# VHH binders against Probable tetraacyldisaccharide 4'-kinase, mitochondrial (LPXK): the designs that were tried, part 33

Target 1, 363 residues: Probable tetraacyldisaccharide 4'-kinase, mitochondrial (LPXK), of Arabidopsis thaliana (Mouse-ear cress) (q8lea0)
Amino acid sequence: IASSLYGVALQIRRSLYRYSLLQKHRLPVPVISVGNLSWGGNGKTPMVEYISQFLVDSGLTPLILTRGYAGGDEVKMLERHLRGGPVKIGVGANRAATAALFLDKYGCVDSSSLRSFFDLHERAQVWTISEKIGCIILDDGMQHWSLSRDLEIVMLNGLNPWGNGHLMPHGPLREPLLALERADVAVVHHVDLITKQSLRDIENMIQGFKKSIPIFYSKMVPKYLFDVKNARSHVALEALRCASVLCVSAIGSADAFVKSIEMTGAHYVDRLDFSDHHLFEAEDVETMSRRAKGLEHKSNCKPIIVVTEKDYDRDPEILKCLDSYTVLVLCSELQITPILETDVDSFNYTLMKALAAKFYVSS
Short names: E, the ipSAE of ESMFold2; O, the ipSAE of OpenDDE; V2, 0.75 times the mean of E and O plus 0.25 times the DockQ between their complexes.

## First folded at step 14 (VHH; framework vhh_7d4b_2)

Design b03 (from y03 with S53T; at its last look DockQ between E and O 0.73; V2 from the best seeds 0.59)
Fold by ESMFold2, look of step 14:
Structure b03 (fold): chain B 363 residues (1-363), chain A 124 residues (1-124)
Amino acid sequence: as target 1 above (363 residues)
Amino acid sequence: QVQLVESGGGVVQPGRSLRLSCAASGFTFSDYAMGWYRQAPGKQRELVALISTGGDYINYADSVKGRFTISRDNSKNTMYLQMNSLKPEDTAVYYCARVQVWETSGKYRVFDYWGQGTQVTVSS
């Protein structure tokens, strides 16, 4: 019954914004929202990173706004990946106030410069733009309706896009599926881990709520590893070939992680799965050591322990206590997967066209 | 109305300990990063320690690192500063402050509310 009350509260809040009873804040730069319909994570943060890097490569400096509450490890991972570049990550309880303070501090690209940027980009011409903030990305922004948004992207986990169809707390669905009408773009994540029939079912459901919505597809691609004791190290995936590997994770998608390691050509793969968001402690490190020793006896070679980026970023220091073993962190990137007539180029074009449209309407 | 109330100050001898508390009201405490500042007579106010909303991000001034520990209890809407191995140089008024925004790089922080302060005096 608590799930039903939560759903009603969300609908009332949406109605108040629809009827202009609550004023929405408009910002002088384009605003992209990346979110989902259910609680539990589903490729949202990797997509925020992808979009931010695409904008940087295109000549715009993005500001990412996040609350950083329910998963500080995701903010830590995002910061580690974007460190050294021009992207700014702002944390604050009120996203409109946070945006205003950052725009005041760093400046924002004026509308005439943004119009020029989009005009030149459409013609595939090189553009250099100031270090001022040119775009704002709302991480999990679908639930923060006080800001006007120029593009709404919804991420769906291909493995479990709707859970049991109930709102929290009884199920993972955060808003009714009808909220897909607000989305400008849908992205089915983990498309490489589902059947063609499951993908068609997801597409049909989405199109049942919004027939014309563009649907794109994504997956996580392993790229390299680094040693826990040297985060600047770069170890090729080939280092795992013919090795004994112990996979250790405290994430919601451990099966996908282990499968990625099995595909490297490792000879033996064992796993230790902890509950999602589990904080490793000294007893856990001892369990890892004991399991690794057992695998060493079975394989007659010293195993490599592999963890996820989330587990590393949650507590980078605790895993260094595994003195006797090499501990590597698997680093993956989000990839837009070509399916039918959709691909990375069409996704990027869709993003830029949606953002450019802000500057052809005076209001 | 946002209200921050410091307590736990006093007069102590060098080498002793004090524990400061900051009771917060008028806002959702768990949504905000918090900090401790101090100001000695005739000197500029300086940041002592900063703690994120969940306590997973902590920063200390070099002058107190290893001696002071910041913590928070979101269920009690309270932030703490455990001050060990106190020195006469730690004598100051200690202020609780609320962080409005912070940048993950550390280059930018804004505090929007301050307490009235509690006096800490370390004397032989």
Scores: ipSAE 0.565, ipTM 0.780, lowest interface PAE 1.0, mean pLDDT 82
Fold by OpenDDE, look of step 14:
Structure b03 (fold): chain B 363 residues (1-363), chain A 124 residues (1-124)
Amino acid sequence: as target 1 above (363 residues)
Amino acid sequence: QVQLVESGGGVVQPGRSLRLSCAASGFTFSDYAMGWYRQAPGKQRELVALISTGGDYINYADSVKGRFTISRDNSKNTMYLQMNSLKPEDTAVYYCARVQVWETSGKYRVFDYWGQGTQVTVSS
């Protein structure tokens, strides 16, 4: 019943915007929306990070608009990863108002300059980055209809793309599958963790809703570590080389996590798996310590305990209780994975093309 | 209509504690960051503390760090300010404010609604 009500409310809201009963704000800079169909593990925030970095590297300063930190472990991750960079992260319930205020404060790249940027980019010429905002990225934009969007990206969790097919709270879906019709690009996340058959099934489903929609693929890859006692620290993956490592996680993809650690060149790798989303307790810390001690005896060296960012963000303090061991957090980033005729270049091209269209095609 | 109503102010001796509350109505409380400001006589209004929607981000003025604790209960649409080890310098009208927009770097904040304020007086 609650799911039905949620669905009805969502449809009503959509209808109001669809029929222009509610005003959509058009912004002077391109707007990218990154959304997901379901909760959890969809790669939405990592994609926002990727796009942000891509734009920065291309010479545009992006503004990320997010609703807030409520229940969003991934937002913490995003802020941590982009800290100190040129990317602006604006938080506000009203995205349109937030955008307007940030644009007023920091300025925006004018339309003529943006057009020039896209022209030069197409010609692989260098663009000097401006402190002015050149693009806006909506985090979780699918549920926010107040802003006109130039590109709508939908992230799908390859491990659970559709859930049980029901909307919240009965199911994990935040949006009906029909919402795919609004998407300009679909990205299947965790593609490295699913079978070829599963991938084909997902593709077929997506294409069933929107036949011509470009589909890309992504995965998470390890980049660096930080110490739980210092979240601003930066530890190279090479620090695990020839080390004994205890992998501790409470995530759905523990095997992938362990594999990533093995690939660092660790000499001994052990693992302690908890249920997905498990909140560590004092007893768990004892279990971790006991397991680490066992590994120490086997490897004849003191092991490093490694956890995931998700685990860390759930409760950073509990992990500090492991004071007898070095505890590191593995930080990962989203990578576009080449599959079939798609790759990172084609994805980036698709993004740029869509953004450029704002200036060449009258909406 | 957005409403913010402060309570819990009063007169206390130095070293004592007070707990302020801000009851919010007229909007989805959990969607907005909130903050406390204070204005002493003859001084400008200053930020005391800010708390994000979920409470994951908190910022304190240096003058109150370690003594004051900001918190919120979204189920009750209420924000709190626990003030410990109060000093005469803490004497001011304390205002509850809704944060319309804030930057994660903490450098930019816009407040759009304010309460009427509650008087806090710290005197011997």
Scores: ipSAE 0.527, ipTM 0.809, lowest interface PAE 0.6, mean pLDDT 88
ESMFold2 (binder alone), look of step 14: mean pLDDT 84; pTM 0.843

## First folded at step 15 (VHH; framework vhh_7d4b_2)

Design e01 (from a05 with G54D; at its last look DockQ between E and O 0.83; V2 from the best seeds 0.57)
Fold by OpenDDE, look of step 15:
Structure e01 (fold): chain B 363 residues (1-363), chain A 124 residues (1-124)
Amino acid sequence: as target 1 above (363 residues)
Amino acid sequence: QVQLVESGGGVVQPGRSLRLSCAASGFTFSDYAMGWYRQAPGKQRELVALISSDGDWINYADSVKGRFTISRDNSKNTMYLQMNSLKPEDTAVYYCARVQVWETSGKYRVFDYWGQGTQVTVSS
């Protein structure tokens, strides 16, 4: 019943916008929406980060808009990863209003320049980046209908793309599967963790809703570590080579995390798994310490404790209580994975092409 | 209509504590970051503390770090400021404010609604 109500409410809201009963705001710059169908683990935030960096590299300054509610961890991650760069991250309940304020504050690239940008990009010419905002990226934008979008990207968790098929709260779905019809691009995330058959099934499902939708693939890749005592530090993955490591996590994909650590060349790898989204307590810290001590005896070296960014962002302070051990946070980034005829270049091309097409039509 | 009502101010001796409350109404409280400002006589209004909608982000002015604690109860539509170890320099009118927009860098913040303020006086 609750799921039904949620669905109805969602449908009503959509209908109101569809029939122009509610106004959609058109912004003077391209708008990219990154969303998901289900709650959690879909890679939307990492994708936002990727797109942001891609735009920067292409010569456009992006503005990321996020609601910030129930997504604090993601915002923290974005802020940490994009710190010091040109990317702006705006937090506000009303994304349209937020966008307007940021555009007023920082300015925006004019339409003629944007057209030139897309033309030059198509011709593979160099564009000089402006400090003005050239593009807006909506984090978790699929449910936010107040803004017109030029590009809609939907992230799918390859491990659980459809959940139990039910909307919240009875299922993990935030949007009905029909929402795929609104997507311009679909990305299957965690593709490295699923079978070929599973992947094919997902593709077939997507194509069943939208036959012509481009499908791409992504995974998380370890990039670096940082010390919990210094979140601005950068520790190379090689620091774990030949080290004893205790993997501590409270995430759904602990196996993937441990595997990533093993791949660094760690000599001894032990693990301590907590339930997904578990908040570490003092007792847990003691457990970690005891486990680390045990590993120390086995390996005859002091182990490094490694946690995930999600674990860290939940409570950075509790991890600092492990005074006797080095505690590092594994930072990962989204990588477009080449499968079939798709790769990072084709993905980037598709984004730019789709964005250009929509922007030109609307301008 | 958006309303912010501060309470809990008063006159206290140095070293004492006060707890300010801000009751919010007229909007979805849990969707907005909130903050405390203060203005001393003859001085500009300054940020004291800020808290995100979900409480995950907290920021304090350097002058109050370790002494003041900002918190919120979204179920009660109320934000709090626990002020410990008060100093004469803390004497000011304290204002509750709704954050319309903020940048994660902390360099840009827009407040769209303010309370009437509550007087805090720290004197011997």
Scores: ipSAE 0.400, ipTM 0.732, lowest interface PAE 0.7, mean pLDDT 88
Fold by ESMFold2, look of step 15:
Structure e01 (fold): chain B 363 residues (1-363), chain A 124 residues (1-124)
Amino acid sequence: as target 1 above (363 residues)
Amino acid sequence: QVQLVESGGGVVQPGRSLRLSCAASGFTFSDYAMGWYRQAPGKQRELVALISSDGDWINYADSVKGRFTISRDNSKNTMYLQMNSLKPEDTAVYYCARVQVWETSGKYRVFDYWGQGTQVTVSS
């Protein structure tokens, strides 16, 4: 009954915002919300990263606002991926206040520059990126109704898009499925890990709530590695070609991880699978070392140990105890997967046009 | 009403250790990142350490890295600063502060509440 009362409270709050009974903050730059209907695994944070990099490549500096106070590992990952670029990541309990303070600090791109950007995007040359903020991205923004947003993107986990259909606290669903009616774009994540029938079922459900909503598709693609002793390092996947590799993971999809490593062209690939969610301990480090030594003797070369980002983020320091071996973390990025007539260009175009349309209305 | 109360300061010899505590009240402590600032006589306040709301993101000033350890216990609404291998240049008033906003790069941060401060004096 607690779930039923929670669902009613969410509906009342949504109704109050929909009818403008609660004051929303309007910001002088475009605001993109990236959210989900359920907890975890839906590609939300990788999509925030994708959009931020797309905007940077297009000449705009984004400010990402995140819930770092409740999920510091996601903030660490995002910062690691975006380090060295112009993207700003702001953390604060009050997102409207955080946005205002960052806009005061860095300034915002004026409205005429934003309009020119939307009108002439494909022809812009970007030699220098301004420190001025040109767009705000709300990481996990679907539950935060206090900021006005110009574009709402909903991420769905293709492996478990609906959970048990209950709202928090009993199920993985954070808002009623009817919230899809307000989304401007839907993205089904992990499409490479589900059947065509499952994908069709998800598409039909989404379109049952909003028939005209654009649906796009995404997956995670391995891109590079970094050394656990230097998280700023950048090692190309090709470094594993012809190498001896020990794959270590404590995730539910270890086979996909190992296959990714095999596709690099490694000569010997061995694996050490722990149960999903296992926290590495000193005993595990000893096991990794023993297994690597065995592989070294078998392959007649010193192996490279590779872990996933999830395993690294659980305890970054424990893996540094493997003094004798190189330990690399496999880093993946979100890729828009072409299906039927959708692709990355189509997604980017749809994103820009939807955002521009909302902005032109206010001129 | 937000209150931050520091304790644990004192006079110590070089090379010794002190542990500072910051007791927080009047807000949901676990929602906020926290930090330690210090101010030596005649100088501007400077950040010593910053810790995220869940304790997983920590940043130190270069001058204290490896010697100081920031931590927090959200069940007790308390933040700590363990200061080892103290030097005379660590002499300052140490303030705990609540973070209003912070940028992950370290380039920008705003603190909205400070404690009254506790004196740390390192001298022979």
Scores: ipSAE 0.572, ipTM 0.798, lowest interface PAE 1.0, mean pLDDT 80
ESMFold2 (binder alone), look of step 15: mean pLDDT 84; pTM 0.837

Design e02 (from a05 with A33L; at its last look DockQ between E and O 0.02; V2 from the best seeds 0.00; counts 0 for: pae O 14.9 > 2, placed apart)
Fold by ESMFold2, look of step 15:
Structure e02 (fold): chain B 363 residues (1-363), chain A 124 residues (1-124)
Amino acid sequence: as target 1 above (363 residues)
Amino acid sequence: QVQLVESGGGVVQPGRSLRLSCAASGFTFSDYLMGWYRQAPGKQRELVALISSGGDWINYADSVKGRFTISRDNSKNTMYLQMNSLKPEDTAVYYCARVQVWETSGKYRVFDYWGQGTQVTVSS
């Protein structure tokens, strides 16, 4: 019943905006929203990082806004990856107010300069980087209707795009599927881990809500691991070849994580899945040790415990209590996967074209 | 109306412990980073501890690290500061504060609401 009431509340909220009873906040810089219909780790945070780095490389300083969810792990991951660069990452419960405060603090690129930037970039001209904020990226912004956005990107988990169809709190679906009509770009994540038929089914469903929507594809590419006892360590993926591995995670798409480990050539792979955002406790560490001992018996070799970056960033210290086992953190990055005529260049072009439209005046 | 109410202060002997509480109301407590600040007589206000909305990221001032523990219970809308091994230099008014904006670099923070403070005095 709580899920039904939540769905009614969303419809009332949408209706109020349709009748213009609530005024959306407009900002003087382009605003990109990256989100999804369910809370499931659909590549959203890696996509925010990808877009931010693309903008920096293009000469524009982004501001990433996040609410800093209960666990705060997305913020820790972004900070660790973007440290030392020009990207600003702000946490605040009210994203419109947070945006305004950051723009006051750091300044924003004026509209004329932004229009020139987008015109020059369409012509592939070099642009000198501005120190002022030139673009805002809303991490998980699709559910945050109070802030006007210029581009809405929806991420979908290719392994489980729709869940059971229930809204929160009874399931992972956060907004009715009709909201896909609002999306400007759809990205099917984990495309390397699903069948061609499953991908076609997902594409057909997306296009059923918005026939002309551009659909892109992404995957996580494992790059290396590091030891939880030394975050600066670098362990090649080959260390998992022919090993016994216990995958431990508390993320929305544990299946994708496990499949990535299986693809390394590990001999035995077992898994211990916790609920999304679970904070590990001493009893959980004991459970991990017990499961690892069981795998050791089955495989006749001492297993390696592997966790995700998200789980590590939640509590870097708790996993160090597993002194008896090697505990490694899998480090991956998002890649736009070429399928047919889509690729990274067409994705980047689509982003820039959509942002440039904010400054276009029809004649 | 946002309200932050500190409690648990008092006069204690060196080496003893106190637990401060901050009861929050008028906002969704679980969405906000919260902090404890203190101001000793004749000194500037200084950060004691900061805790993320989910409780998984914590920052302590060097002077209290290992002695103080910040925590929160989002179901009770309450933040806590357990102060162990108290020293005379810990004597101050302790304030509960709500973080409006936090930049991960640490370069920019905005606090929009403060409590009235609770006095902690460490004296023989």
Scores: ipSAE 0.482, ipTM 0.732, lowest interface PAE 1.3, mean pLDDT 81
Fold by OpenDDE, look of step 15:
Structure e02 (fold): chain B 363 residues (1-363), chain A 124 residues (1-124)
Amino acid sequence: as target 1 above (363 residues)
Amino acid sequence: QVQLVESGGGVVQPGRSLRLSCAASGFTFSDYLMGWYRQAPGKQRELVALISSGGDWINYADSVKGRFTISRDNSKNTMYLQMNSLKPEDTAVYYCARVQVWETSGKYRVFDYWGQGTQVTVSS
């Protein structure tokens, strides 16, 4: 019943926008929306990061718009990863207002220049990046209808793409599966963690809703670590080579996390798994310490404790209570995974082509 | 093993040009944003230019904008810096670097690998 109410509310809201009862704001630059159908673990924020970097690499300064409240952890991650670069990050529930603020402050690339950009890009010409905002990326954009979009990307969690098939709160779905019809691109995330059969099933499902939708695949890849005591630090993954590592996590995919650590060349790897989204308490810190001590005895070396970014962002301070141990945070990035005839190049191409096409039509 | 080897440095008079090269090996060159840094005597290392993995995106320090041109040939695993209208203040050791990560707190780019540098001296 509650799910039904939620669904109805969504439908009403969508209808209001569809029938122009609520105005959508058109921004002066291309808008990319990254969303998901279900709550959690879908790779939205990592994709946003990827796209932002892709745009930067292409010569456009992106503005990321994120809600910030419910996604506080994601914002922190984005800020940590991107704020030092040309990417702008706007945090606010009202994305339109936030966008306006940033556009006023930084300006935007004019339409003529954008056209030139796309033309040059197609011709593989060098483009000097503008300090002005050239594109906007909506984090969690599927549920934010107030802004017009040029490209809609939907992230699917390969581990649980559909949940139980029900909308919140009875299920993890934030959008009905039919919402796939609004997507221009679908990305199956965590593709490395699912079987080929599962992947095919997901593809079939997607294609059942939208036959022509391009489907791409992604996974998280460890990139570097940082010390919890110094979030500005940068520790190469090679630092874990020949080390004893205690993997501590409160995430849904602990196995993947542990595997990633093993792949760094660590000699001894132990793990302490907590429930997904568990907030560490003092008792947990003690447990971590005890476990680390045990590992120390086994490996005859002082272990490094490694946590995920999600764990860190939930409560950075609690992790600092592990005074006797080095505690590192594993930072990962989204990688487009080549499957079949798809790869990072085809993904990027698809994004650019779709973006260019829609922008030209809408401009 | 990741290696970056700079070449092309030398002594030139003001107004002259030099072309630096950076030969990269030990990694997939085309996957990384690359850049040139320079360090003058008694000064901190400073950014000169950046170029995206595909060469589509380029950024210059204000001090070299309009005079320097960064480019790359991914087929040759080589990055270039064409330096025109050289000034005495351009005198520095020039370093090739591979970008690893953006540092938000310090608002700087993290480069995990550097070349040994090549000396550029601009003097009358």
Scores: ipSAE 0.000, ipTM 0.213, lowest interface PAE 14.9, mean pLDDT 84
ESMFold2 (binder alone), look of step 15: mean pLDDT 82; pTM 0.825

